# Ledger of designs, part 22: VH-VL binders against Cytochrome c oxidase assembly factor 8 (COA8)

Target 1, 167 residues: Cytochrome c oxidase assembly factor 8 (COA8), of Homo sapiens (Human) (q96il0)
Amino acid sequence: APERGAERRDTAPSGVSRFCPPRKSCHDWIGPPDKYSNLRPVHFYIPENESPLEQKLRKLRQETQEWNQQFWANQNLTFSKEKEEFIHSRLKTKGLGLRTESGQKATLNAEEMADFYKEFLSKNFQKHMYYNRDWYKRNFAITFFMGKVALERIWNKLKQKQKKRSN

## First folded at step 6 (VH-VL)

Design q8 (from pa23 with heavy chain D104S; framework fv_pabinafusp)
Fold by ESMFold2-Fast, scan of step 6:
Structure q8 (fold): chain C 167 residues (1-167), chain A 124 residues (1-124), chain B 112 residues (1-112)
Amino acid sequence: as target 1 above (167 residues)
Amino acid sequence: EVQLVQSGAEVKKPGESLKISCKGSGYSFTEYWLGWVRQMPGKGLEWMGDIYPDDSDTTYSEKFKVQVTISADKSISTAYLQWSSLKASDTAMYYCARQGWYYSTSGPFYFDYWGQGTLVTVSS
Amino acid sequence: DIVMTQTPLSLSVTPGQPASISCRSSQSLLHSDEKTYLHWYLQKPGQSPQLLIYKVSNRFSGVPDRFSGSGSGTDFTLKISRVEAEDVGVYYCSQSEHFPYTFGQGTKVEIK
């Protein structure tokens, strides 16, 4: 982690400053939904003078995002696989083909699919409970570090003004 | 990139009022002090005063307290240096410069980035 | 007011040779936080001043390592290990320990 107030190497008249515009002090960019997780990733903007504490917060948020993306990508793939297996097994039991007379994939009605959803949720109850627990733990940690960063910023502004007054 | 862009050169007569500007971009304007530095033709640098744009808190050099007013409009990221009545002795290059205070260290009240300067000429 | 005195006032250097500029303050620049608020700026011909060194010895972003600052209390030195043509200009020391902030009178560095 770069030290607070550490200097960056300037390379050109234009430089490559990633510091935010004055009216938008932070510039996080939200991307399109991930193909597998269906969640929008956040691309975090890294300030020129990021403190070690700010870096810890950013890395925690990035790690939490990656963990969340992986969880839902895996869950959605498992859901899709088991859903297709369930549909195929029920269509076979009915003596129906995997495709309709129009050539489209054959589907089950809402009442039949309700059985699958109930079974899937029941089977994955513990997994979802552990996910929720970890999700709340991660968000608690993020909130804690956000509070520490906010206090650091307040203290720095106070010190800046007090130093000016003391001379 | 951090930039401070100052208003263009001014030619004025003694007794006239003047307001010059310094617009910051590429950083959080309200979180850094902005100072004004005078350089008379062929002379060195002299500090005039600073402003903290978030609350317009100002500090002046004793020499400049009665001569100029420093102000800022944080909604447009612009600081100002103003004279109510110019004198020939106000002829100089005027620089704005950002002070490099950032985080939890006792103050580096150094000027890290500077504007290009505004030349003010006062003659009758 | 704190008076900052630079020596020499002008310096002519052969390219590749070292240069040294001294700065003396009329009183100590040491703060109660144990940091010294002495900085060095360079003004190249026709340009705005630019920061070289802050708080005695810290190089600003993009400043080549041939520039170094040292000193304590009231006596400070800026050294350029090998002067290049682009180093021509007026060098100023400055203090921000006491209000008003003050600058030295400047040292003009020229190439022989």
Scores: ipSAE 0.000, ipTM 0.465, lowest interface PAE 20.3, mean pLDDT 80

Design q9 (from pa23 with heavy chain D104Q; framework fv_pabinafusp)
Fold by ESMFold2-Fast, scan of step 6:
Structure q9 (fold): chain C 167 residues (1-167), chain A 124 residues (1-124), chain B 112 residues (1-112)
Amino acid sequence: as target 1 above (167 residues)
Amino acid sequence: EVQLVQSGAEVKKPGESLKISCKGSGYSFTEYWLGWVRQMPGKGLEWMGDIYPDDSDTTYSEKFKVQVTISADKSISTAYLQWSSLKASDTAMYYCARQGWYYQTSGPFYFDYWGQGTLVTVSS
Amino acid sequence: DIVMTQTPLSLSVTPGQPASISCRSSQSLLHSDEKTYLHWYLQKPGQSPQLLIYKVSNRFSGVPDRFSGSGSGTDFTLKISRVEAEDVGVYYCSQSEHFPYTFGQGTKVEIK
């Protein structure tokens, strides 16, 4: 249900695009990009006759999405914080204010920013390497189980066809 | 097999009330939106509104929101379209249709299965 | 409301020949999810409408591969590569990007 003061209608006003599906959706749907991770979440529908294999696949996909969202949200926040601290520190060392006379944020030259990016990437190299390794492992597992689910569905259809012909 | 079965043809006089039905079978009735579409004789299709049967939440086209009432009884997998006072201009074929969704899509947006239609004739 | 305009309104086709139907929307049907919410329905004589194609180019279950959809933005086409007798009826395009849901006026396809 929507919170107090939030719009409760499932219908957009005339002339306005549909962008948010009802919570009552009976199928998977993709939401807007998360503010921190900038990744679109997938909300998974659970069918009434979900097989144990289908459930395992769904839970694996949900867990992978949650892991991925948390990783990038944390990484983006860390990057933004350290970038701002670096700029602030360098401006202080030079005896410069944080704002220009026009009120804009004072900036560093490209060479100094390149130094920050090199340091950030170097500092986080191992973390990103482990992320990439785990990302590929998770996608391999998901693809493998998607194949198993597809074979299960084909097999069940064949069994039903054989039963109808024999009975 | 997904099926929507509608009530039979109706012949009414102006000012009479009417309630027509659409019964779903072969799927989870409470998990799909069900829409109503009007087709005037010799004309095209007009979307009237829809209902989510699990909680009877409704959406109406502005043209129809004061003209008709959409309701559902999930215990018998049946949706209804109702008029309190019919007009000659209500003469039309009325279809119910299930709103389909697919994997990783943005909600109900197309009519995948349709009822056979209920012809409503309003004349003096 | 979004206006859906179909051309031609009527089409007579020799069996085995191709047919093409155009649909124009008054506004873009592209959603922020990068999908376009344009669909095609067929109403055979004396029957209910049936879904042929959803989201521009996706064939619904059981729809023969001789049917194909294409287009983007506001201009869309339904093509039948080889028309068969069973393809006779009225074809409707429809949009579900903007409320209310709207349909084209229909294109009647008949055999010569």
Scores: ipSAE 0.000, ipTM 0.466, lowest interface PAE 13.5, mean pLDDT 79

Design s1 (from na38 with light chain A31F; framework fv_ebronucimab)
Fold by ESMFold2-Fast, scan of step 6:
Structure s1 (fold): chain C 167 residues (1-167), chain A 122 residues (1-122), chain B 111 residues (1-111)
Amino acid sequence: as target 1 above (167 residues)
Amino acid sequence: EVQLVESGGGLVQPGRSLRLSCAASGFTFEDYAMNWVRQAPGKGLEWVSGISWNSGDISYADSVQGRFTISRDNGKNSLYLQMNSLRAEDTALYFCAKDSRYFLGTGHFDVWGQGTMVTVSS
Amino acid sequence: QSELTQPRSVSGSPGQSVTISCTGSSSNIGFGYDVHWYQQHPGKAPKLLISGNSERPSGVPDRFSGSKSGNTASLTISGLQAEDEADYYCQSYDYSLSGWVFGTGTDVTVL
């Protein structure tokens, strides 16, 4: 678990969840938001007779999803850590404790937090630009292959209809 | 058997050009990003350039940007590095390295060639 | 800035353990990019030793292990043997450079 130790990576509970598509699903399905990235993963259905083009499209989409999940999981972790550090630093500067008398986490007002958000966005501007560039390149390739797969499927349906007509 | 074979290295004068080639075999070349990595005599590894599976994503180290051009020919299972305006500091053994992924940035280099030596000297 | 920092050399006796550190910055290891490790014997090409922080490729002995925390990754070689005498390089991706960065390299000597 992330909160167990400052520099350690331990798992708190060993609870394992299993995610399966419905028994009648012959399509990709969308799971719940990932704990770390807060993005919904796509679980890819693999047809029994998957073509080479279909396999390549699936691999491109899977690799892109993995990259996207990793980026946002890391970004969200960075945001959370820096936000906590900023809040703690400002509270100590004011001579205030980290928790209120009621035991709740002490907070800063919206105006004080605006400084953090401005700094965070400015500091991460280049990172987001690089992310957008790479996201665009990946999706361009995926869209191109989706078109190829669609044409292949149309061709296969035409071949199937011709075979039935020949009878 | 998966392998990469580099060629095209040699002795060249500063300011001149040289073209390196890397021949791939034993895997589906068009499904992987490819990279060039160099190592100066007695020094460490330095990444030079990378190219995604479809040439849609290309990147260079700052030290070679504007002088070197990476390219690939998937029909010939070959990777290339065109080196222009060569400098003494470009002297190194140049390795061809296969990425484990289609795109740059999320894989690792699972197959390496033996390298081709480039010496830039007057 | 474009290199990950490793100690120049690390030494140990046969059967002992040695650990090699690899320290990066907020745009590579610190951002969360995986760290990979390569072993290079004199006169030979580098060989993949560890991928994705801790995964061993087929044929790599289990005495080689990797880990990552914060800005630093580590390669540990337990049960050190004579054939482990080689140069070791870490590698990660850097989003600000839009490229790969290698470590400065560590020479492992078996005493």
Scores: ipSAE 0.577, ipTM 0.813, lowest interface PAE 1.6, mean pLDDT 86

Design s10 (from na38 with light chain G30N; framework fv_ebronucimab)
Fold by ESMFold2-Fast, scan of step 6:
Structure s10 (fold): chain C 167 residues (1-167), chain A 122 residues (1-122), chain B 111 residues (1-111)
Amino acid sequence: as target 1 above (167 residues)
Amino acid sequence: EVQLVESGGGLVQPGRSLRLSCAASGFTFEDYAMNWVRQAPGKGLEWVSGISWNSGDISYADSVQGRFTISRDNGKNSLYLQMNSLRAEDTALYFCAKDSRYFLGTGHFDVWGQGTMVTVSS
Amino acid sequence: QSELTQPRSVSGSPGQSVTISCTGSSSNINAGYDVHWYQQHPGKAPKLLISGNSERPSGVPDRFSGSKSGNTASLTISGLQAEDEADYYCQSYDYSLSGWVFGTGTDVTVL
């Protein structure tokens, strides 16, 4: 129930879906940071005369953004959940309640939390390595296509300039 | 309309080689990652290999690493699996499966072929 | 080699609901990767049934639903019908394997 609702929200952050570029914008728009991933989404402008190469570049960038948003939204939630579980477990082991006498959330000191950070980083080392590998592969492809699109635009401008001068 | 057709399966002796092909039609082949999945008689599905839209990312199951090579020809709308040093445990129906994404790892397999049977036996 | 654990078989009567579990590990489902579900009738290729934990592709009846919580994903078939008798496989991505993993498969029998 509650866990299922939170988990479902992680795959499609509501913040991203509720923001769009201004109606008269002819440019890409950078939105506010997503609540879960803490990354700023790019809302892509689709020009009326988008070429097949431009469309493919945009789709590659959109897919990469979705992948990046999903990865960090999940990673941030996993960090928060495991941190909370670690704190609760350590307080229970000490025979302490989850709340202080003043009603505040009970916390661990920096020395105690160091164990959690070390375990979290170690546990996620391979996952982050694979993320970096995939991030470079995606950006290599995007950079290559940015070059192709740039060359296409230069060629089209040269053709248009020649046509105007010839007529 | 959207279709994947595998071919190249057959009976082959252990240690030999075989090349499978998958012909795609009805979609823009070059825009999607492609995968090979096998199923031994009476057994479950086992992912074999995957290749991204541009061949820039290729991955293999540990059981076939070093023996199988996945490749694609976007101009021919075709996916291939070169299988070397075949073993009895490679006996299976081999499916071609279309990914929903350009890159490996975040999509799902939305289109499947009917499979081609590979039997490795003496 | 299957990495995700499913029950071998599940059975029900027409009109009932059945649920199939799919349990993963820290390198796949617990790592936050989505779970997809495939239906395979005898002698046929698998067909996509559920994508991205709970999304139903065009043409799939609404009596099929998916969910995911923690290390386990579930496929629920409500209003069970004779044509639902098939094998069902879950699938997720595994970063330690750098590849896809399928479930062990569940045979659904309609009594």
Scores: ipSAE 0.639, ipTM 0.842, lowest interface PAE 1.4, mean pLDDT 86

Design s11 (from na38 with light chain G30D; framework fv_ebronucimab)
Fold by ESMFold2-Fast, scan of step 6:
Structure s11 (fold): chain C 167 residues (1-167), chain A 122 residues (1-122), chain B 111 residues (1-111)
Amino acid sequence: as target 1 above (167 residues)
Amino acid sequence: EVQLVESGGGLVQPGRSLRLSCAASGFTFEDYAMNWVRQAPGKGLEWVSGISWNSGDISYADSVQGRFTISRDNGKNSLYLQMNSLRAEDTALYFCAKDSRYFLGTGHFDVWGQGTMVTVSS
Amino acid sequence: QSELTQPRSVSGSPGQSVTISCTGSSSNIDAGYDVHWYQQHPGKAPKLLISGNSERPSGVPDRFSGSKSGNTASLTISGLQAEDEADYYCQSYDYSLSGWVFGTGTDVTVL
């Protein structure tokens, strides 16, 4: 009874021997944005009857997520560092301090920052091209295995239905 | 026991071809990227080529691009390097190295073979 | 061809510490790729010594440590022993080459 008030309860037929607590514990979970990459990580649920194909798909997705997190964490760090250096240099050239009268971090106007963004994008063009190429290679592989897993699940359901009909 | 064993090296004349093999055992070969690394006598390590778990991503060092072809047969747990138009500068001990990841670029080489010697001389 | 710069040689006496630097470029180490270190004794295959900048594989003594800052990685060997006399290579990934790059190699001599 106390548990009914504390947690959402699934109605179960008699003979249930195992409880899966919250439904989200039986599914993949999307976390908050990472501090450095600003990407939301997926925490993968591992079912008890995970097939070799399902395991491989999960591992491919996990590795791709780690690669993606590392790339954007570094890219964001580099962007922030170079942006601060650019702002500091331009403010020094203008004879301005790093802080405003209110104590806020001093910034440049949109026209001045446009030069930085253009330079940063130009400088990183090759890096982003290679990232996109690798992103597509990884996702083609993942899509292929998603298809294999889907076919396996369909085949297994068909086999189970035929077997149940025979009994 | 995790092991990589290279074979196929030997003495070959400039301009000719040679095929190296690497036999893997003790791990699930199809789950890892594989690499070829060479070392000329008395010199340092030079990465030659890499291939992802499914052959979907293949890359070569500029020095061998267009002459060497990396391939793998996951059913035979084997990695290959087809070397064409060999030059004296290709003389080296050729190592097979296992990556820690499925794809190229995010792992490290956790298992190395003992190497097979390729000598290109007239 | 190697792409990462290491000193040709470093030397020390037993019990001392030595540090090997590995300097890369904007397409590899400074692009945020991890640095790995390999130890090679004469006539032997390279052995993984440090992975992911600072992680020590099982069986590697804690005398070996790694770090990375900006475009430079460092391998430090504390409490030098005769068995540490070997060649050491750093390695990183280069996105512009779509491949791995090794350091020029450093010969460690224990005097």
Scores: ipSAE 0.649, ipTM 0.847, lowest interface PAE 1.3, mean pLDDT 87

Design s12 (from na38 with heavy chain L104W; framework fv_ebronucimab)
Fold by ESMFold2-Fast, scan of step 6:
Structure s12 (fold): chain C 167 residues (1-167), chain A 122 residues (1-122), chain B 111 residues (1-111)
Amino acid sequence: as target 1 above (167 residues)
Amino acid sequence: EVQLVESGGGLVQPGRSLRLSCAASGFTFEDYAMNWVRQAPGKGLEWVSGISWNSGDISYADSVQGRFTISRDNGKNSLYLQMNSLRAEDTALYFCAKDSRYFWGTGHFDVWGQGTMVTVSS
Amino acid sequence: QSELTQPRSVSGSPGQSVTISCTGSSSNIGAGYDVHWYQQHPGKAPKLLISGNSERPSGVPDRFSGSKSGNTASLTISGLQAEDEADYYCQSYDYSLSGWVFGTGTDVTVL
C-alpha cells in the first residue's frame, strides 16, 4: 500500500498532488491551512549549493514553524475539548439533556458561552504571555540570520564579479 | 556514534565549588539545546538546567538558581555546569542530555550521557 | 521543584499488562505539552521509551504504548517480560519554569 501510493505519485505526479510545488521550484511555497492549527505551513526549498549559514537559517525557520504549528494545534484541541465539557456541564446544571427532543445537539446561547470564553482566556493568559515571548525570541534570531545570509550573498556576488573581470 | 560523555565529578565539601563538563560527538552540537539532569542515589530524575543553541536562553530549577551556572562552547562541542555553594542535597549522578528539537528545545531528551557522580560531604 | 505524580510502584506477572499514570498541572501536561517516557535499568542512564505521548523510537517493542488525556498521561506495558523490570519516568515541558519536569518515577516489578 505505501509502495502503491508512491508508484501512483511517480506515474502521474502533477495529477496526484495539488499541494506540492512544481518539481523544479526554486522558491519556498505556502500550503493550505493545517486542520488543527489553522496556520498555513511554508515548505522550504533547499538549494543544492546551500551554505552552512543558509542551512542554519532554514532550520531556524522550519523549527519555529513546527513549534508554532504544534502550539496552536494543542491550543485549538484544548479549546474544543474544554468548550464541549463546559457545554455538557452547564446543560446538566440546568437539568437539560445533551440532545433536544428532535435529536439535535443541545447548545448554549452566546451570553452563556461568554462565561466559557472569559474563563478560557483567563486560564490561558500566562501560557499566552510565554508563547508571545518565545515567538519574538525566535523571530529576532531569524531576522539576525537573515541579515547574515544577505551579507554572505552580497560578498559572494562581489567575489564572483571580480573573478569574471579577471577572466 | 552519537554520544555525550560527562566528567568533573568527585567528592567535595559543603560550600565548595565544582565544574562539570560534557563532551559531545556524532551530531551538530551547535544546533541543539542541551540540559543537565541529576539523580540522587536511589531517587528520581530532577531537571537542573537548560541552555539554547546560542546561549541566548538559559533556565534553572529553583533548587539551584543563583548557585549553578550552565554554559556551552560550541567550538569545542562542550557543555559545562559550574556548581557553587554546594550542599549535601546536591549529591547526585549528573547527566547531560540533548534535546531532540533544534535550537531552543522543547522536545524529548534523545541522547544521554552515562553521568558523573558528585558527592557533597564533609 | 515541580514534578509530575506517578505511582511509586506497579507489579505484574509475565504476560500481564500494567499501566503507569503520570499526572501534571495546568502549566505542563494540562497546557497541552507532550509527555515523554524513559526507562531506566539499575546502574544505567535513562533510555527514551515513548516520545510525543505515543510515538515509539526505533528498537522499542510495540507492547509499550502511551496515551494522554487532560492532565494525565499513561504508559501501558502489555505482555510484561522480565527485562521490563526497571524504573519508568514521565517528562513534560513546563512553561512557568521555562524548563522540564520529570515524574516521581515508578518501579515496575516483574513477579
Scores: ipSAE 0.552, ipTM 0.784, lowest interface PAE 2.0, mean pLDDT 85

Design s13 (from na38 with heavy chain L104Y; framework fv_ebronucimab)
Fold by ESMFold2-Fast, scan of step 6:
Structure s13 (fold): chain C 167 residues (1-167), chain A 122 residues (1-122), chain B 111 residues (1-111)
Amino acid sequence: as target 1 above (167 residues)
Amino acid sequence: EVQLVESGGGLVQPGRSLRLSCAASGFTFEDYAMNWVRQAPGKGLEWVSGISWNSGDISYADSVQGRFTISRDNGKNSLYLQMNSLRAEDTALYFCAKDSRYFYGTGHFDVWGQGTMVTVSS
Amino acid sequence: QSELTQPRSVSGSPGQSVTISCTGSSSNIGAGYDVHWYQQHPGKAPKLLISGNSERPSGVPDRFSGSKSGNTASLTISGLQAEDEADYYCQSYDYSLSGWVFGTGTDVTVL
């Protein structure tokens, strides 16, 4: 019964757009979580008059995002695979099948799983330390360039005001 | 044209020093990590050292750690390798290689120089 | 040091396919780092052939393909041609060394 204009309110979803990123956006925007890394990708807007400094900042941010996505996709895959192998190995050692009498997936208790988590963390400790070190190095560089871009934009605005005053 | 040109190689006696240079042209040198790779006559490739775009991240192969020093001068579009306490096993063709990334270790080597020969013998 | 293992040589006839394996460890390929492949003709510098496990740079024929599974990567050359006679090297990053590692190299001979 509603007129087409009234129906637009009810039928206009607040859902995710199929077209990602928007063609004529003036801002960066965030997509849905990646299937493997579980991280949300940032789609970077490229200004028509992007300065060399803005380009460098964008490339540093893009490279860091790709590095993060690759690291966490691999960590999630490795964790899942090793967890499954650990569970299967412990069940075999106990003489138990992969399924319970009721057909449910057989699991280990919290104490046994704590052994896996301790082993996984210990085994990956060095890898995670290198990740954290590199994460801080990348973020310090990005923060520094964000400051430089901000200063460049302030100076450009000051120049525009000066030009308006003179003519 | 994008290119890397190595220089500074030659015949040197064991225990002495040599400095290699790599001149870059045709790309924004300061935006990329750089690497040194060597190849002994008739042998395979061995990574020697890498340096990030801003010299903030530097690494060396165990075989040269403490003896070689990598450095860069972005104003001169140049990469350097200072080689001290040279050994016979350092004899190789030394290549300069451009990383595809700002930080070394996350990209690939998309541009290679032709190499400069270093011979360490008595 | 901590180099990736490749067969010393592989051979094939024109038009056939050959595959080169590259086996690493838990600190490089097994840690999820990408594998890159380089082609080196005698007396020449290495040239990038495959990046990021399977990506072909512009100008590289589609008869070159790469793949990776677990600790092992493979380069396959289909429709083998005389100009494919060269040494092939795989490369990956090793976090325990904080540096790059190359494969031992494979000499491809076209019969």
Scores: ipSAE 0.397, ipTM 0.743, lowest interface PAE 2.6, mean pLDDT 85

Design s14 (from na38 with heavy chain L104F; framework fv_ebronucimab)
Fold by ESMFold2-Fast, scan of step 6:
Structure s14 (fold): chain C 167 residues (1-167), chain A 122 residues (1-122), chain B 111 residues (1-111)
Amino acid sequence: as target 1 above (167 residues)
Amino acid sequence: EVQLVESGGGLVQPGRSLRLSCAASGFTFEDYAMNWVRQAPGKGLEWVSGISWNSGDISYADSVQGRFTISRDNGKNSLYLQMNSLRAEDTALYFCAKDSRYFFGTGHFDVWGQGTMVTVSS
Amino acid sequence: QSELTQPRSVSGSPGQSVTISCTGSSSNIGAGYDVHWYQQHPGKAPKLLISGNSERPSGVPDRFSGSKSGNTASLTISGLQAEDEADYYCQSYDYSLSGWVFGTGTDVTVL
C-alpha cells in the first residue's frame, strides 16, 4: 500500500547541519553555516577516555548549541514569513499585484520597509531580552565546567610528572 | 529503574506551611532540571515551579510566587517544595516531574512521580 | 493557570480517528517552542505520549501522532481503542512566564 505518512509539520525548519566530519577525527569539527539558523555547528569528538567532567561539559555545550540553533532557525523563519506578509498586505492596500509590469516580483521601497523593520524589532525586543538572559546563564555554567575540566587536566599532568620522577 | 517518589502531603490549615519532598532514583539526578506540577481534584495540570540542574535557574508560576520555594539537594538526589501561606486553592495532588534537559525550554517531562495529596481546609 | 486552549472533550467509536487541538500564543507555541503531549488515566500520574511535537517514546503505539503549525498543535489518535479513554494535556514553554504551561485538558471518550 502507498505510504500515507504521519509527517511532522512544525513551523520551525530543521536547523541541523548535515555536514559529517571524517570518521576517525580526533578533535571537534566546525561545520558550514546551517541553512536555517545561519550558525556554524560544532560536531564534538568523544575521546575514548572521556572523564565524567568532560562528558558533562560536552553535553552542556551540545544542549546549548541545539537551543541556539532552534531559536535562530525559528527567528529567521518568522522574519521571512512576516516580511512576505507585510509586502503582500501593503501591495494589496495600494491596489498593486504581486508582480510588476515587467513580470518581476513586486517590492516595497526602503521607507516602507523601514516600518516593517521597526515593528519587527519592537515586537521581538522582549523575546531577544529573554534569549540573552538564558544565553548568559548557559555560558556561565559552560565556563564554570571549562574551568573544572582545565583544572582536572592540569592535575592529571602533575600526577604523571610526579610518577615519572618517582621512577 | 528510573523513579520519582513524592512525600510530605497531608491536611493543613489555611495560612500554615508544608514541605514536600521528592526522592529520585535510577538516574543521575544532578544532570536534569526538575519541576513541580499540581492538579486540583477533577481539574487540569498546572505547572508550579522548576529548578535547573545546578539551582542556577529557578522559576515559579504567578499563583505561587512569593509563597513557595523550590530547592534541590543533588547529594541526596532530592527535590523540595516549601509551601508557605497556604490557601484553599492550593489544594491539589502535587507531582514531581523530571525534565529531559539541564535547563528549561527545550526539554519535556519524561518521568513523573505518583503525586502527594495536599488538602488545605479548616 | 494553563494558557494553552484545548477542547474540553472529544468522542469517537472504536476504530475511528479523533484529533485534539492545542492553541497557544506568541510567547509559547507561536514563539517556536515544541509541544509535548501527556496521557492521564483516572487516578494515575500523567505519562509522556508525544515529545517534541511528533516524537513517540518507546512503548507508545503508532496510533498516536502529533503535529504543529503556527500557534496550534494537534494530537491525532487513529484506530481508537477502549484503553485510549483518558485525559490528554498539551504542554509548551512560555518565555514571558519563564516557565511551562499546560493545556486546559481534553477528555477522550470511547463509545
Scores: ipSAE 0.501, ipTM 0.786, lowest interface PAE 2.2, mean pLDDT 86

